# Ledger of designs, part 3: miniprotein binders against q89ai5

Target 1, 221 residues: q89ai5
Amino acid sequence: MLKTILAFDTSMSVCSISLLHKNRKYNIQKECRNNHTLYLLPMIHEILKKNHVSLNEINIIATSKGPGSFSGVRIALAVAQGISLGLNLPHVISLSTILIMAEQVWNNHKISKVLAIITVNKTSVYWIQYSRNFHGLWIKKSKAIILNLSKALEKILSLKKQWALVGNGWDKFPKNILKKIFITNITFPNSKYIISLISANSIYQKKEVLHKIIPIYLNER
Below, E stands for the ipSAE of ESMFold2; O stands for the ipSAE of OpenDDE; V2 stands for 0.75 times the mean of E and O plus 0.25 times the DockQ between their complexes.

## First folded at step 3 (miniprotein)

Design f3
Fold by ESMFold2-Fast, scan of step 3:
Structure f3 (fold): chain B 221 residues (1-221), chain A 92 residues (1-92)
Amino acid sequence: as target 1 above (221 residues)
Amino acid sequence: SKTEITIRITVDSPELLREAIRFLEDLARYIQRELGVDVQIRVEVDGDTVEIRITFEDPEDLRRAVELIRELLEFLAEALGVTVEIRIEVRE
C-alpha cells in the first residue's frame, strides 16, 4: 500500500506541482504571470494525465501556506480544499514557503543554516532564519519580521556564522555586504521539496482541517 | 448591442464561495490580458451561487474567449467539485 501525494505551491510568481506515485516523483513548474488561479488547475490536470494517475488515486494533498502573495496563497489553499472535499480527504498538509526553499538548500548543498529574505515592497523585506537539526527538523533561529532595508542591512552585518540565502531579497543589498552569505539563487519554492520535507520527518506529515490553517501573506506594492 | 458571456458557479460549501468569486474575477482579467481586449464585468452573488457577466464589443473576441476558458472551467468543476454553467448571448 503506497501513498500517492499531490503537492503544489503558488505562493510566489512560479506555480509548481509535484506528484509522488509508486515511489516515483514528477514535477512541473511554470511562471504564472500573476494568474496563479488559471495556471494551477491545468498544471494539476497535466501532471496527472501525463503520468496516468487519476485524481481519485491521490491519498495526500500537500500545499504551502505562505509567506507569499495574497492571491497566490489563497488559490493553493482553495484548490487543496476543493480536491480534499471531492475526494473525501478531510485533512491536508500545509507547510511554510520558507521551509520548502530551506529543504531545497539542504537537498542541493547540505547546508543547515538558512536565511530567507523576500521583497515586500521597495523599502522592506520579510526576514526569517532557520537551522536544520539532524532529525530533519527546521528550527526557527529568529522571529519572522518585516524589516526596513536599513534594519535588514544592520542584521546582515551582525551575522556571526555563514548562512545560505533564499528568496528574492538578495538584490536589495550591495554585493560586498553579502560576501559572507551563500547566495543560493533559490528565489521561489518548488513543490517537489514539499515531498522531500514529508519524507525527512514525520512532523511534516501532520494534517489539519482547512479552516484551521492560518495563511501568511506578504503586503505587495 | 454588445455580446456577453455569463458564467455561474454553484458551490456546495460556504467556504468555497469567496474562492469562486475571486476565481471568476481572475478569469475575466485573464481574458483581457490574453486577448488584448477591453471587457465590462459584473459580479452578482445569490446564496451559494456566484455569477459573472462579461460584455464584449466584438463577437469574434467572445468566440476566442470561450475557446480560451472552456477547458479551464471543465477542469475546475472536476477539481473543486462545483457546478459550472456557461451562457453565451450574441446581439445584433
Scores: ipSAE 0.000, ipTM 0.190, lowest interface PAE 14.4, mean pLDDT 77

Design f4
Fold by ESMFold2-Fast, scan of step 3:
Structure f4 (fold): chain B 221 residues (1-221), chain A 92 residues (1-92)
Amino acid sequence: as target 1 above (221 residues)
Amino acid sequence: SKVEITIRITVDSPEELREAIRLLEMAARFIQRALGVDVQIRVEVDGDTVEIRITFEDPEDLRRAVEFIRDLLEYLAELLGVTVEIRIEVRE
């Protein structure tokens, strides 16, 4: 019996929905900015309808848990919980936004060292580094931390290995400082790489009850 | 028997009112089309209050929809700082 997976992400400026059904992948994405609430539900309806899949055929729901905007992360988790409860599926897969982008780097470029820099505000960025091992696991190579631009620049200058950069924070730094870094232009996650992680590695198939998922926010209010 | 859910949202600003209406209309369309439930939905606006009435012909349809509606409305209340009142009534 094959599993049907509905995956989605609203943690950043783009909404993306993906469906795995009978070994076929479908994906839609739209630039939503902070209007995720207006786009997510219509996009879920669209992907199901166009592929002739009923909501009750879904076996697994997967989403990101951040890091991302408060509203974006919250709507994805709220929708995942609502659908899960309605279908009597109490366990959801939740993955880091960074891992989703890192897996895209691996799929598109075959680079195993990924640095994520995401804008938090005018003077600070979110920083984390991952390395993919020969078993396909992404291992943290630094603490997740919010850095002012001066400290981030010091860290960039100290990098000794070729890193692929994801996130929108790259534009906070002069291009000559980034010469040793491969700028991927991957600035938001795409939910199809949630399915890639789930399908490729059993460690990414672990499910949690939604109330045990701790979201990661980039903004405080 | 019919089941009716009445949801009232009170907002403090015209922008929040527009956002609340859009979210409710989106949820209503999702319930009807994606969840496959047979439902009648009415949205009414009076001043600073938005009221949505959802009527289910089949009580089983309520189970699939109500948790989703509740979660979406709790999210809306948290995000916009609005007051939400939910009332469920069953008619035999």
Scores: ipSAE 0.000, ipTM 0.192, lowest interface PAE 13.2, mean pLDDT 75

Design f5 (at its last look DockQ between E and O 0.71; V2 from the best seeds 0.00; counts 0 for: pae E 2.8 > 1.5, pTM E .551 < .8, other shape alone 2.524 > 2.5, SAP 70.906 > 70)
Fold by ESMFold2, look of step 4:
Structure f5 (fold): chain B 221 residues (1-221), chain A 92 residues (1-92)
Amino acid sequence: as target 1 above (221 residues)
Amino acid sequence: SKVEITIRITVDSPEELREAIRILEALARAIQFALGVDVQIRVEVDGDTVEIRITFEDPEDLRRIVELIRDLLEYLAEELGVTVEIRIEVRE
């Protein structure tokens, strides 16, 4: 039977809902800043109503699990769990915001090497590198670490391969010395690419028991 | 039959309280949205302790709903650094 997938992300300042139904994809976005609770359920209602899809037709619920806004990530997880419970669906799919942005790079540019730099505070950034293999699986190529700006710059200058940059941290570095970097305009995840990840490799369809989903944090834990 | 879940939270700051309430409200509204039943949330504050009462009309899968709420709240309590107690009370 065909999959009907409801996917959403509220991990950062722009919130997005996507629906796959009968092989058609729908997407809506809104700037929600710190008001994630005001937007998520109304946006889910909107995309279902406008496309004439009832909630009971949903087979799969998927959301991001971070890194991102503490409140935004937890609200998305709570809503996913609540809808799954009410629909008697035993599990949800949860995916890293980094992988969602990386898949957008692949979709838009066919670039398989992604460097994520996300602002943590005024003096530091979150850093992680991924590379996509020919099976559509994103493989970590570095540890997820927090670096001060000077150390991050040193690592950028030491790169021997071409990398596409995602995240909101690129503005902290002089452009004239970022020769190994393709700067994208991808600074937040779009839930459309949650559906793309699920389609790209079955490993991304890993189902999680509702009460065992663990968020990914921007800081040390 | 009516199900009532009572949650007691001890908090150190109003910000932590607001976040806990927002998350619980999002969960309750999502359950109401999916089930099409009325879900009521009552919040009572006594000093540094908050009691939250969530009331459902007799849900078809009470055990699974209670287990999910308990596990989510225990996880959130660890993340927020608050004490959580959960009691289940059935009233008709």
Scores: ipSAE 0.270, ipTM 0.632, lowest interface PAE 2.8, mean pLDDT 78
Fold by OpenDDE base, look of step 4:
Structure f5 (fold): chain B 221 residues (1-221), chain A 92 residues (1-92)
Amino acid sequence: as target 1 above (221 residues)
Amino acid sequence: SKVEITIRITVDSPEELREAIRILEALARAIQFALGVDVQIRVEVDGDTVEIRITFEDPEDLRRIVELIRDLLEYLAEELGVTVEIRIEVRE
């Protein structure tokens, strides 16, 4: 039986909803800024209604677990948890926003080395590196760390080989230094790549108990 | 049967309160959306204490829902870093 997957993300400024049904993928997105709650459920309703899919047909609910804004990540998780509870689905799939963005890099550019730099505050960035192996799995190449701008700059300069850059932290660095990095302009996770990851590899199909998902926040409340 | 969940939260700031309410409302609305049941949310503020009452009308599989909601709320309380008192009442 073909799986019906509802995937969505609000971890950043964009509400992204995707639906896999009968091997067809659908996606809708909207800039929500800080008003994710106002748009997420209506958008889920819209994508289901438009494609004549009932809630009861959903087999898998998937979202990100961050890193992202506190509100964005938590709201997405809350909605996923709520829907799952209502549909008697005891588990949710939660993926890193970095993985989701990395998968987009692969899809769009076929680059296997992804560097995420995301702004935490005026002087600091979130930093993590992933590399795609030949099986299509994204392997963490560094621990997630928060760096000041100076240290981040040093690390950029020391990078060997070309990395594709995701996140919004690139604007904090001089343009000339960024020549060593391929700027993808991917600044938020698109939920269609949640489906892509889940569909491609069983490792990304790991289901988590609703109340045991550990979110990752870039900033405090 | 009705399930009434009362959450009492002591908050340190109005911002924390707003955030807590938003998250809890999102959860409640999601449950409502999925179950197709009426959900009433009432928020009362008394000083630094907020009482959120979430009432579910005639939910199917009440026992399961109650337990899951409890678990979720406890989890959310931890995530919010707030002291939370949770009371769940089933009214038939």
Scores: ipSAE 0.590, ipTM 0.810, lowest interface PAE 0.7, mean pLDDT 87
Fold by ESMFold2-Fast, scan of step 3:
Formats: C-alpha cells, sequence, structure tokens
Structure f5 (fold): chain B 221 residues (1-221), chain A 92 residues (1-92)
C-alpha cells in the first residue's frame, strides 16, 4: 500500500536517511555534528545506489522540521524541496523530531507516554509531552515550552504517570529525581521512524509545500 | 534554454552570511541531483553583501523551480532579518 519513500533527518548531530521500496526498509546514519551539508546528499546517493533504486522511483519525500539546530533543520528542508522540485513532487511530508523519537520509543518499548527534554543552553531545556492512542496518533499533553532547570525539575517531581524520556536533556537532572521516568537513551531522531509514523496513521501522510512548513529551532538566538 | 538566477543577500553578521550560503548551495545541489542537469554556482562577497549566481542548462521545469526558490528565499529573509533580491534571466 505504501509507495516508495525517501526519508531523512539532519535536525541534530546525526544525519540519517531511510528508504522504503517494495516493502523493504533501508537505513544509514552518520554522526555529522555541524557538517550536515557535507554528508546528506552523498548519503542519499549511497542508499539509492546500494539498493538499486532510481531517483525517479521515489513517490514521497519526508523529513523532520525540528526542533533542532537552525542549519540542520534548514538543510534538510532545502534538500527535500530541491529533490521534490526536480522529481515533480511539489509536496513533502515534514514531521516533528519529537514525534520521530517518540515513535522509536513505541517501536522499541511499547510505551505510549513520552516526555522530551532537549538542551537549549546551560540553564534551559525544551519540554514537551506526548501520549500515543491506539490508532497510532501522538497527542500533545503539554505545550512546547522552554524551561529553566529549576522549573523543569519541579515539573518532573509533579509527574503522576510513568513516562519515557527522550532527548539529551536527561543528564541535567540527578538520577534519584528521575525515579518515575524511564530513561531511553534516545537523544536524536532516526529517519526510519519517519517511515514508521507514516505507516502507523494516515495523519502523518499529510503533505505541505515547503514555504508553508514552520521549522522549529532550539536556539532563539 | 539556459536559466541564470542571481540572488543578492545583505546580512548583519558573518555567521548569517555563512549560513545563507550553505542553505542556498544545498538547495541548488539538490535540484542538480534530482534533475541530472549541470549547475554552476558562483559566489561573490563584498563586505556584508553576497551575490550568488546559479546557472542551469536546459531546464524544462523553470517556472516551478523559480517560484519555489523565490518562496523559500523570501521565507529565509523574513526569518533571518536579511535583505534578499532575486533576478532571473532566461536565454534561448
Amino acid sequence: as target 1 above (221 residues)
Amino acid sequence: SKVEITIRITVDSPEELREAIRILEALARAIQFALGVDVQIRVEVDGDTVEIRITFEDPEDLRRIVELIRDLLEYLAEELGVTVEIRIEVRE
């Protein structure tokens, strides 16, 4: 039922590319730090060539839209737009990096409540909570907010349900305080879970033109 | 049919300039990759102003490419607070 999908993410320190073709899933990833432009397009070429898939066979292009670094998020969107234009595919799928990590939690652990804490700077973290329903839809359970560490700690202590933690902000808090939280060690999105989201619920198959996609950045400065 | 796109960007900082160049190069290279056409990118820097010229040879999807590039660059200009001027020239 699914067409050929090329998915990729460069929103954080890792570049990942995934390909779904004829019900077979392929994935490559590389730690790129701030050099996403150097690696992304060659990696796309590599995954297509190694799996004998022509660029013209791609039906859907999917990428993350952040939260992430300004450069990383924008490079992925620019590459998605360029390939879409060249292939006459005017719309792309763009998904939150948080949802990509949350779907990894569901695939690996079958936990439906995910808290994302991502480092913004030395004293602040990005905070958002999601819960997955039985239809595969992730429902926002808190506003996305930037919190100082003391307010974040207060919120952690007030949690009444078991949550799985994603993001690199886990190391800002003493382990004794994180007793109610399952630390997943998932600190960056993997593009293969973009494909997982798309197959889990039709809502994630919604396509937009690039200029209508609102990117999410971690650094306000 | 040959298309030349000239983009002039005025930025407030060297960091923003470096960022804008990387984004535009990534876009141009992705278009080249998808279309299988040759693209030339020339960058000239004068102070805080960058002029980027992107040349495509034998493009059939000129109108789509131009509109999306313009929309993306306008969005980036608004977000970064930079000034962007785009000029497109088509030669037969």
Scores: ipSAE 0.241, ipTM 0.619, lowest interface PAE 3.0, mean pLDDT 78
ESMFold2 (binder alone), look of step 4: mean pLDDT 71; pTM 0.653

Design g1
Fold by ESMFold2-Fast, scan of step 3:
Structure g1 (fold): chain B 221 residues (1-221), chain A 84 residues (1-84)
Amino acid sequence: as target 1 above (221 residues)
Amino acid sequence: SDELQRLLDRVYELMRKIFQLAERILKGVSPDVQDEIRQLAEEIRDLVQELERLGDPELTELARSVDLLKLAIRFLQDALRLQS
């Protein structure tokens, strides 16, 4: 890829920013908890300054659109909008938090079947399954659904093939029932894998006007 | 619909101005920003009044845009805090 890409994610507890410039990748991440607003803009400034890249050299802005926390998803979208308007870049790339974590599984482990389980509240989890084809496209293998823990347990026990588990929902289940599942310990997305997705398949290069991006929230407002 | 688009354009223009001001502050290129901050706050208050006039909570696109604008102001405040 010849174009300069600024990518970032604040959908969960970690803030991450990545820069692709002249075929070199840079990445910074920080545990931000509830302080994404405090950290995101300074971190963008730092990654650009450290690598001697000015804002006007950015060709593409990419961010996550969730699923994630209400404030975290909105912060990333707000910053993406501000930068895109300031640079006269009317369209941005927005990718699922799940696909970002799934691509990390592929990059690190070469496993093509990913199950995401993310905590919604004490008794329910967000559930979705994806499989990666040899063209780098992640194909949805289940509907995204919120399940109570007992129904999620039943679905885990019925899994016939080995799946890699992403998301923080893994700790809701006894380890003995997770024996057929590869626990990756990937519980938050890293913006580095937004760039990996964009490089893997042209479908992830699709840009949209920001106000038409439908964010995905885990919790009620 | 024309009014809706006009209000959205105003939200985006304000976000652009706030982000640009925050970047200038972080780089230390603007020594006096108090007037610009005051002007932005005034424009935001005016915009909020216009959005409240619409009274329809189902215009979630505008409601989300206002929330994004409020977050953008917090970014500006954080940039000022880090400069100091």
Scores: ipSAE 0.046, ipTM 0.467, lowest interface PAE 5.4, mean pLDDT 78

Design g2 (at its last look DockQ between E and O 0.15; V2 from the best seeds 0.00; counts 0 for: pae O 2.8 > 1.5, pTM O .731 < .8, placed apart)
Fold by OpenDDE base, look of step 4:
Structure g2 (fold): chain B 221 residues (1-221), chain A 84 residues (1-84)
Amino acid sequence: as target 1 above (221 residues)
Amino acid sequence: SDELQRLALRVAELLRKIAQLFLRISKGVSPDVQDEIRQLAEEIRDLVQELERLGDPELTELAREVDLLKEIIRLLQDLLRYQS
């Protein structure tokens, strides 16, 4: 039986919902800023209704676990829990927002080295590097760290290889410094790449008990 | 502890009720749904108060679950405001 997957993300400013049903992929997204609660459930309803899929047909619920906004990550997890419980699905798939964005880089540009720089505040950025191996797995090449702008600049300048840049942190740096970095303009995770990851490799199909999911927040509430 | 088990059961029951509400909300918000959300909000509040009263570090995991419940209820309450 073909799996029906509902995937969504609200970890950043965009509500992104994707549906895999009968080998067809659907995606809708909307800029929601801080109003994720206003849009997420209605959009889930919309994508299901439009494609004549009942909530009960869903086999897999998937979302991100951050890094992202406190509220955005929590809302996604809460909705995932609510839906999964309602459907008697014991587990949810949760993926890093960075993995989701990295998968988009691979899809769009076939670049295997991804640098994520995400703005935390006026003076600090979140920094992490991933590399895609030949099996399609994204491997951490650095530990996630929060850097001040000066340290981040130093690290950018020290990069020996070309990296594809994801996130919104690039605007904190002079354009000339980014010469060795490919700016992808991927600033948020698109939920369609959650489905891509799940479909591509069994490692991303790991189902987790929701209460055991450790969310990653960029900001406190 | 017996107390931890009791509280865990309460959390599980709340989760079940919330799940049912999500399914109902997907079909539309009725007055009955609104009342149930209100009731659940009160039950969660009571549970939070009980956890705070106990102040036991062993309840940390349960506290996390309760925090999640609080977020779900907030979401449901927000939905009610917008459908209203």
Scores: ipSAE 0.138, ipTM 0.587, lowest interface PAE 2.8, mean pLDDT 85
Fold by ESMFold2-Fast, scan of step 3:
Formats: C-alpha cells, structure tokens, sequence
Structure g2 (fold): chain B 221 residues (1-221), chain A 84 residues (1-84)
C-alpha cells in the first residue's frame, strides 16, 4: 500500500505542512513569526480536510528537529509526538532543517554543495556545510559550529568551490566577499522537501521513538 | 538550569496532550472531554505564569506561544459543538 506522510515544520518564522497521499503532494505554509501554536494544528486539520484524507490513513509523521528557534523546534516535536501517540504511530521521522533547505536547493537548482549560515545573534552565525552524492545522501563537509563574523568571513574566503547558501545569515557579509557563493532565497525550510528527502534515499526514512530525538537549537553545535 | 529544563518538558507535555485531544475530537470520538478541556485551560494559565517568572527571553517567547493555546482550546470547543 502507498504510504501517506504528514510532514511539518515550525523551526523558523514559517509554519509549513505537507501531505503525501497516493503519490500526490499537498503543501500549505504561512508566515506566523512567533505564533506557531496558533496555526499548526488548524493547518494540519485544513490540509487533511481539504484533500479528503482521514487521520487514520496517515502512515508516517515527519518533522524537522532544528536547528531553529527554541520554541519552534519544541512545538513541532511535541505536536508530532501527540499526533503519533493518538494515531498509534510510535515512530517519527525527524530531519535537520539544514537538510530540508539543502534538498530544496537540489530540487530547484541541481546544486550539490550547500552552506548553511543562520543568524544566532548580532555577532555570531551557525555554520554547516553539506554535499549531496549521486545516491541522494547529504554528507557533512564541516562540523556544525557557531562562529563570530570575522571567523565566518575567513572561512568564506578560504572556500575552494562554489557553494549555494541557505539561511538568513547571508545578509551579515559584504556582497563582494560572497563571490564564491550562490546566494539562494531559501531562508527557512519548507516541509514539502522533507517528503523529497524521504523519497530520495532510504536513510531519510529511519524512524525513532520521539523521546530519543535530539533537537538541534541555534545555540547548539 | 533544572527549572528551565523542567518547564520545557511541561510545555512539551501540554502540547502533546492538546494535539492528542485535537485528534480525538477530529475523529469524532469524544469521551467526557469537558473536564479535560478545563484542566488543560488551567495548565495553560499556570504554565504561562511560571514561564514568565524566570525572565529568560526564550522562555518569555515560549510563554507567549503557550498562551496562544487558549485559542486552540476555543477551537476544540467549537469542534465539539459541531459534533453534538
């Protein structure tokens, strides 16, 4: 039987929900800033009702696990756990917001090298690099680290290849320094690319019980 | 801190309870949920006050998100009224 997937993300300023049902994809998103709890459950109800999919038809629940805001990451994970328990689906797929954005880059531009720079505070950014292989796997090409702007600038200048940039950190640097970087407009994850990742490689289909999922916050490594 | 972690876990538990209640109501299954709704509304109020007391910016933002769950409670009451 074809798998029905409910995916959602609230890790940043946008709440997005996606549904895969009988090989058809549905997606809704709303810029909700800091009002994720107001919109998440109603939007889940909306996407299911609009597409005539009953809750009992859901086979897989997938969410982001960060990096993102403290509140946003926890809201998505807690709602995923509640829905999972209510549907007797004890296992959830959780994916990095970076991989979700990286897969959007691949889908839209066919660029396999992605650098994520996300603002932590006025003087610091979250930094991680991934490269996609021919099997659809995103492989870490750097450790996730928090860098001050001067260290981040040094790393940008030392890049040997063209990278696509995701995240909102792009605006922290002079445009002439970003010559080796393709600046995307991808500053938040869209849950439809959670489904794209799951379809791209079986490694993204690994499920864990929710209490074993380790959230990633912007203040984390 | 231990208190920060305890409060974060209580927020997660509250969100899980509300999500489960939302699903039960959406399925048209409703035991006596009025007491549960009342208890959840009280938990929202109490948790917002505790989160606000610590003066932590992340917890202050979380308190605001938790306070918005009262609108979800109103939505759940509307759904129950429709099903009656």
Amino acid sequence: as target 1 above (221 residues)
Amino acid sequence: SDELQRLALRVAELLRKIAQLFLRISKGVSPDVQDEIRQLAEEIRDLVQELERLGDPELTELAREVDLLKEIIRLLQDLLRYQS
Scores: ipSAE 0.438, ipTM 0.768, lowest interface PAE 1.9, mean pLDDT 83
Fold by ESMFold2, look of step 4:
Structure g2 (fold): chain B 221 residues (1-221), chain A 84 residues (1-84)
Amino acid sequence: as target 1 above (221 residues)
Amino acid sequence: SDELQRLALRVAELLRKIAQLFLRISKGVSPDVQDEIRQLAEEIRDLVQELERLGDPELTELAREVDLLKEIIRLLQDLLRYQS
């Protein structure tokens, strides 16, 4: 009949759990900073209890695979794997943190060109560009790369099209230079857009064998 | 490399076990969970110590998050008391 999806993300400073059950969507989020472990399982318990959904009703487990916090991404993946194994589900859906934020841009603003800039350290950022096609697929429009702030600024100034910015790295650049950038204030993923991605195109329903999920790192350092 | 890979697998397995225990307690199927909780608490302590010995900043942060599983253990014990 209807799919029951438990989706969650702990890849960044705000953790979110989402539940699709009987065509209704529920979402909770909390600022967890770097305390992902304290929040994930209790928040899963909370959303199921509040909405009177039994764990055995879940058909699909979905989570972010990064980029993001080294610990936060691994915690979410391991919990997703553990819940899936305990429910005898053969696979977990895992999606890029960038795609989750990009889908929020599409949902909120109907903008199909997204630039993600995520802080790596005081002097460098992670950079990637995506564009959404008419079928709801996000297509890479740049390589994923780590740039120092000077090179990132050069690249921003060379942009030929308008781009919506996501991620927490935008505050490192002068606002008056960013005329080609729409600042969305989307600095972290929200797991409800994992459900939106799964609904938008069957490509995002690709199930990965539990032991083969590879986290996406920002870099070794 | 070998030690880092083994430690990463141990952390993932520990988290999987805790998530599976959480599910069993939530479903009300809970034989022998007190022994399992005690064993997990011991594994948390051992793994934190091993993760911290390498001095790698990301493993040290992972050790800190693994140590927070002690609070999750308390949650599981609370959930178990409400059932039994």
Scores: ipSAE 0.495, ipTM 0.809, lowest interface PAE 1.8, mean pLDDT 84
ESMFold2 (binder alone), look of step 4: mean pLDDT 79; pTM 0.725

Design g3
Fold by ESMFold2-Fast, scan of step 3:
Structure g3 (fold): chain B 221 residues (1-221), chain A 84 residues (1-84)
Amino acid sequence: as target 1 above (221 residues)
Amino acid sequence: SDELQRLLDRVYELMRKIWQLAERILKGVSPDVQDEIRQLAEEIRDLVQELERLGDPELTELARSVDLLKLAIRLLQDALREQS
């Protein structure tokens, strides 16, 4: 089935928007820091205008739900909800920031084991592991947890298999400690991999009722 | 942080109300729908004004994202006018 998908992410320092229309993918991204809303709406207008797609042609709206910055995650969800309601699309697709980065690893490197380490503060990181099966489904291989740097270092040293590393936490550790880890340099999600996930497995096509979408923040609650 | 959470909860509550109203319209005519849409538009304007008055760049960005809820309100108004 041919669907027009508008996808975007503002969960970290980069705003990214992607459009799937008539089997063609378009993507724009911009370093936004704390000005996500000022850039997001103009960029959505830009990608639609440049590709001659009107808002009413959009069939699916997809976004990340974190983990990420408190304001960034909420801005993306608020924009997604507003557009969806305006277009009579009361359900949206919301995907983990980690899975978006993991799918980028698969697309670029064909590596199925991904470790995400994201900086929370000067002394702690967010840690989670996923493995991709041959049906394109990413299976959680560890619980998401906040670790101090000493505990994270212990876990890195105890890894038995090779993992691809995503997230900005890679620079918290000496290069020689990361010998069993493939450093991807993927430190923020790109919305075009939301479209890749949706195309890879029908489980990523599930839409959520707007008020039931629970954001994921870097801090444990 | 606690005050920020309360303002964001208000944003989510407005989104939920708009979504529920949209579903009622799709199922048929609801009484006082036009008045509910007008009230929601006023609540959105009030929320934007409050967030901008706080002067916090982060909260101002969230307030601007609420502008897209105005599109939803206009489309609901248009749908009611085209009902026949």
Scores: ipSAE 0.014, ipTM 0.256, lowest interface PAE 7.7, mean pLDDT 76

Design m1
Fold by ESMFold2-Fast, scan of step 3:
Structure m1 (fold): chain B 221 residues (1-221), chain A 84 residues (1-84)
Amino acid sequence: as target 1 above (221 residues)
Amino acid sequence: SDELQRLADRVYELLEKILQLIQRIAKGVSPDVQDEIRQLAEEIRDLVQELERLGDPELTELASEVEILKALIEALQFALRLQS
């Protein structure tokens, strides 16, 4: 591919940056906690410098838009906006953190049914299900919803096919209750799977003007 | 509080300056624009330092907004600096 893609995510506790340049993929990640702004730009500089890629060679900027922490999601979008302004790139790609984790499941395990359970607070989780079709599209199989642990447990017990679990919500449930679920230990998005999604299907290549991107926060639905 | 309102007003003024800067960048980046970016970055750092010194839990929302503005301006400055 001729396109150079810079992708990054700060929606959870980990900062990750990935670069696609002349069909070679590079990635770095660091646990940033609440210090995303301290690490993100230095890490972008590092990945560009180590791979001898100039910032002005970037054709596409891609980032996550959540669900994730209020601050972390907005920091990634702000950095994408700043770089885009400097490079005169008016459009960016923004993808769901759930789809980024789901694509990692597909790449690592070839499982097409993904359930995301993410901790919202002590007694509630964010729940959404996706299924990947032959064309690389992730189709929503349930509405995104906030569930108390009791209702989430009922839904787990009613699952009829094996699902792969992403997100940090897995630790809210006894392991024996999760018999129908493959626990992936994928608890945060990795930006290299943003590039994987973009490569998998043209629908993930849709660019948006930054001010029209609507972030998804964990407490939204 | 009075202090909260004063700091909120400063954040609002910074936001207005940044929005005006974004509109001017559309017309091209000049040394004057780069100087304004540097000045805005300094104002943001000063505000971050003041918010950290106060350590007031009621300022958490403002601190988050300032962090977002800081990320935007520093990323813009980064992009302009590395262009060749």
Scores: ipSAE 0.658, ipTM 0.842, lowest interface PAE 0.7, mean pLDDT 84

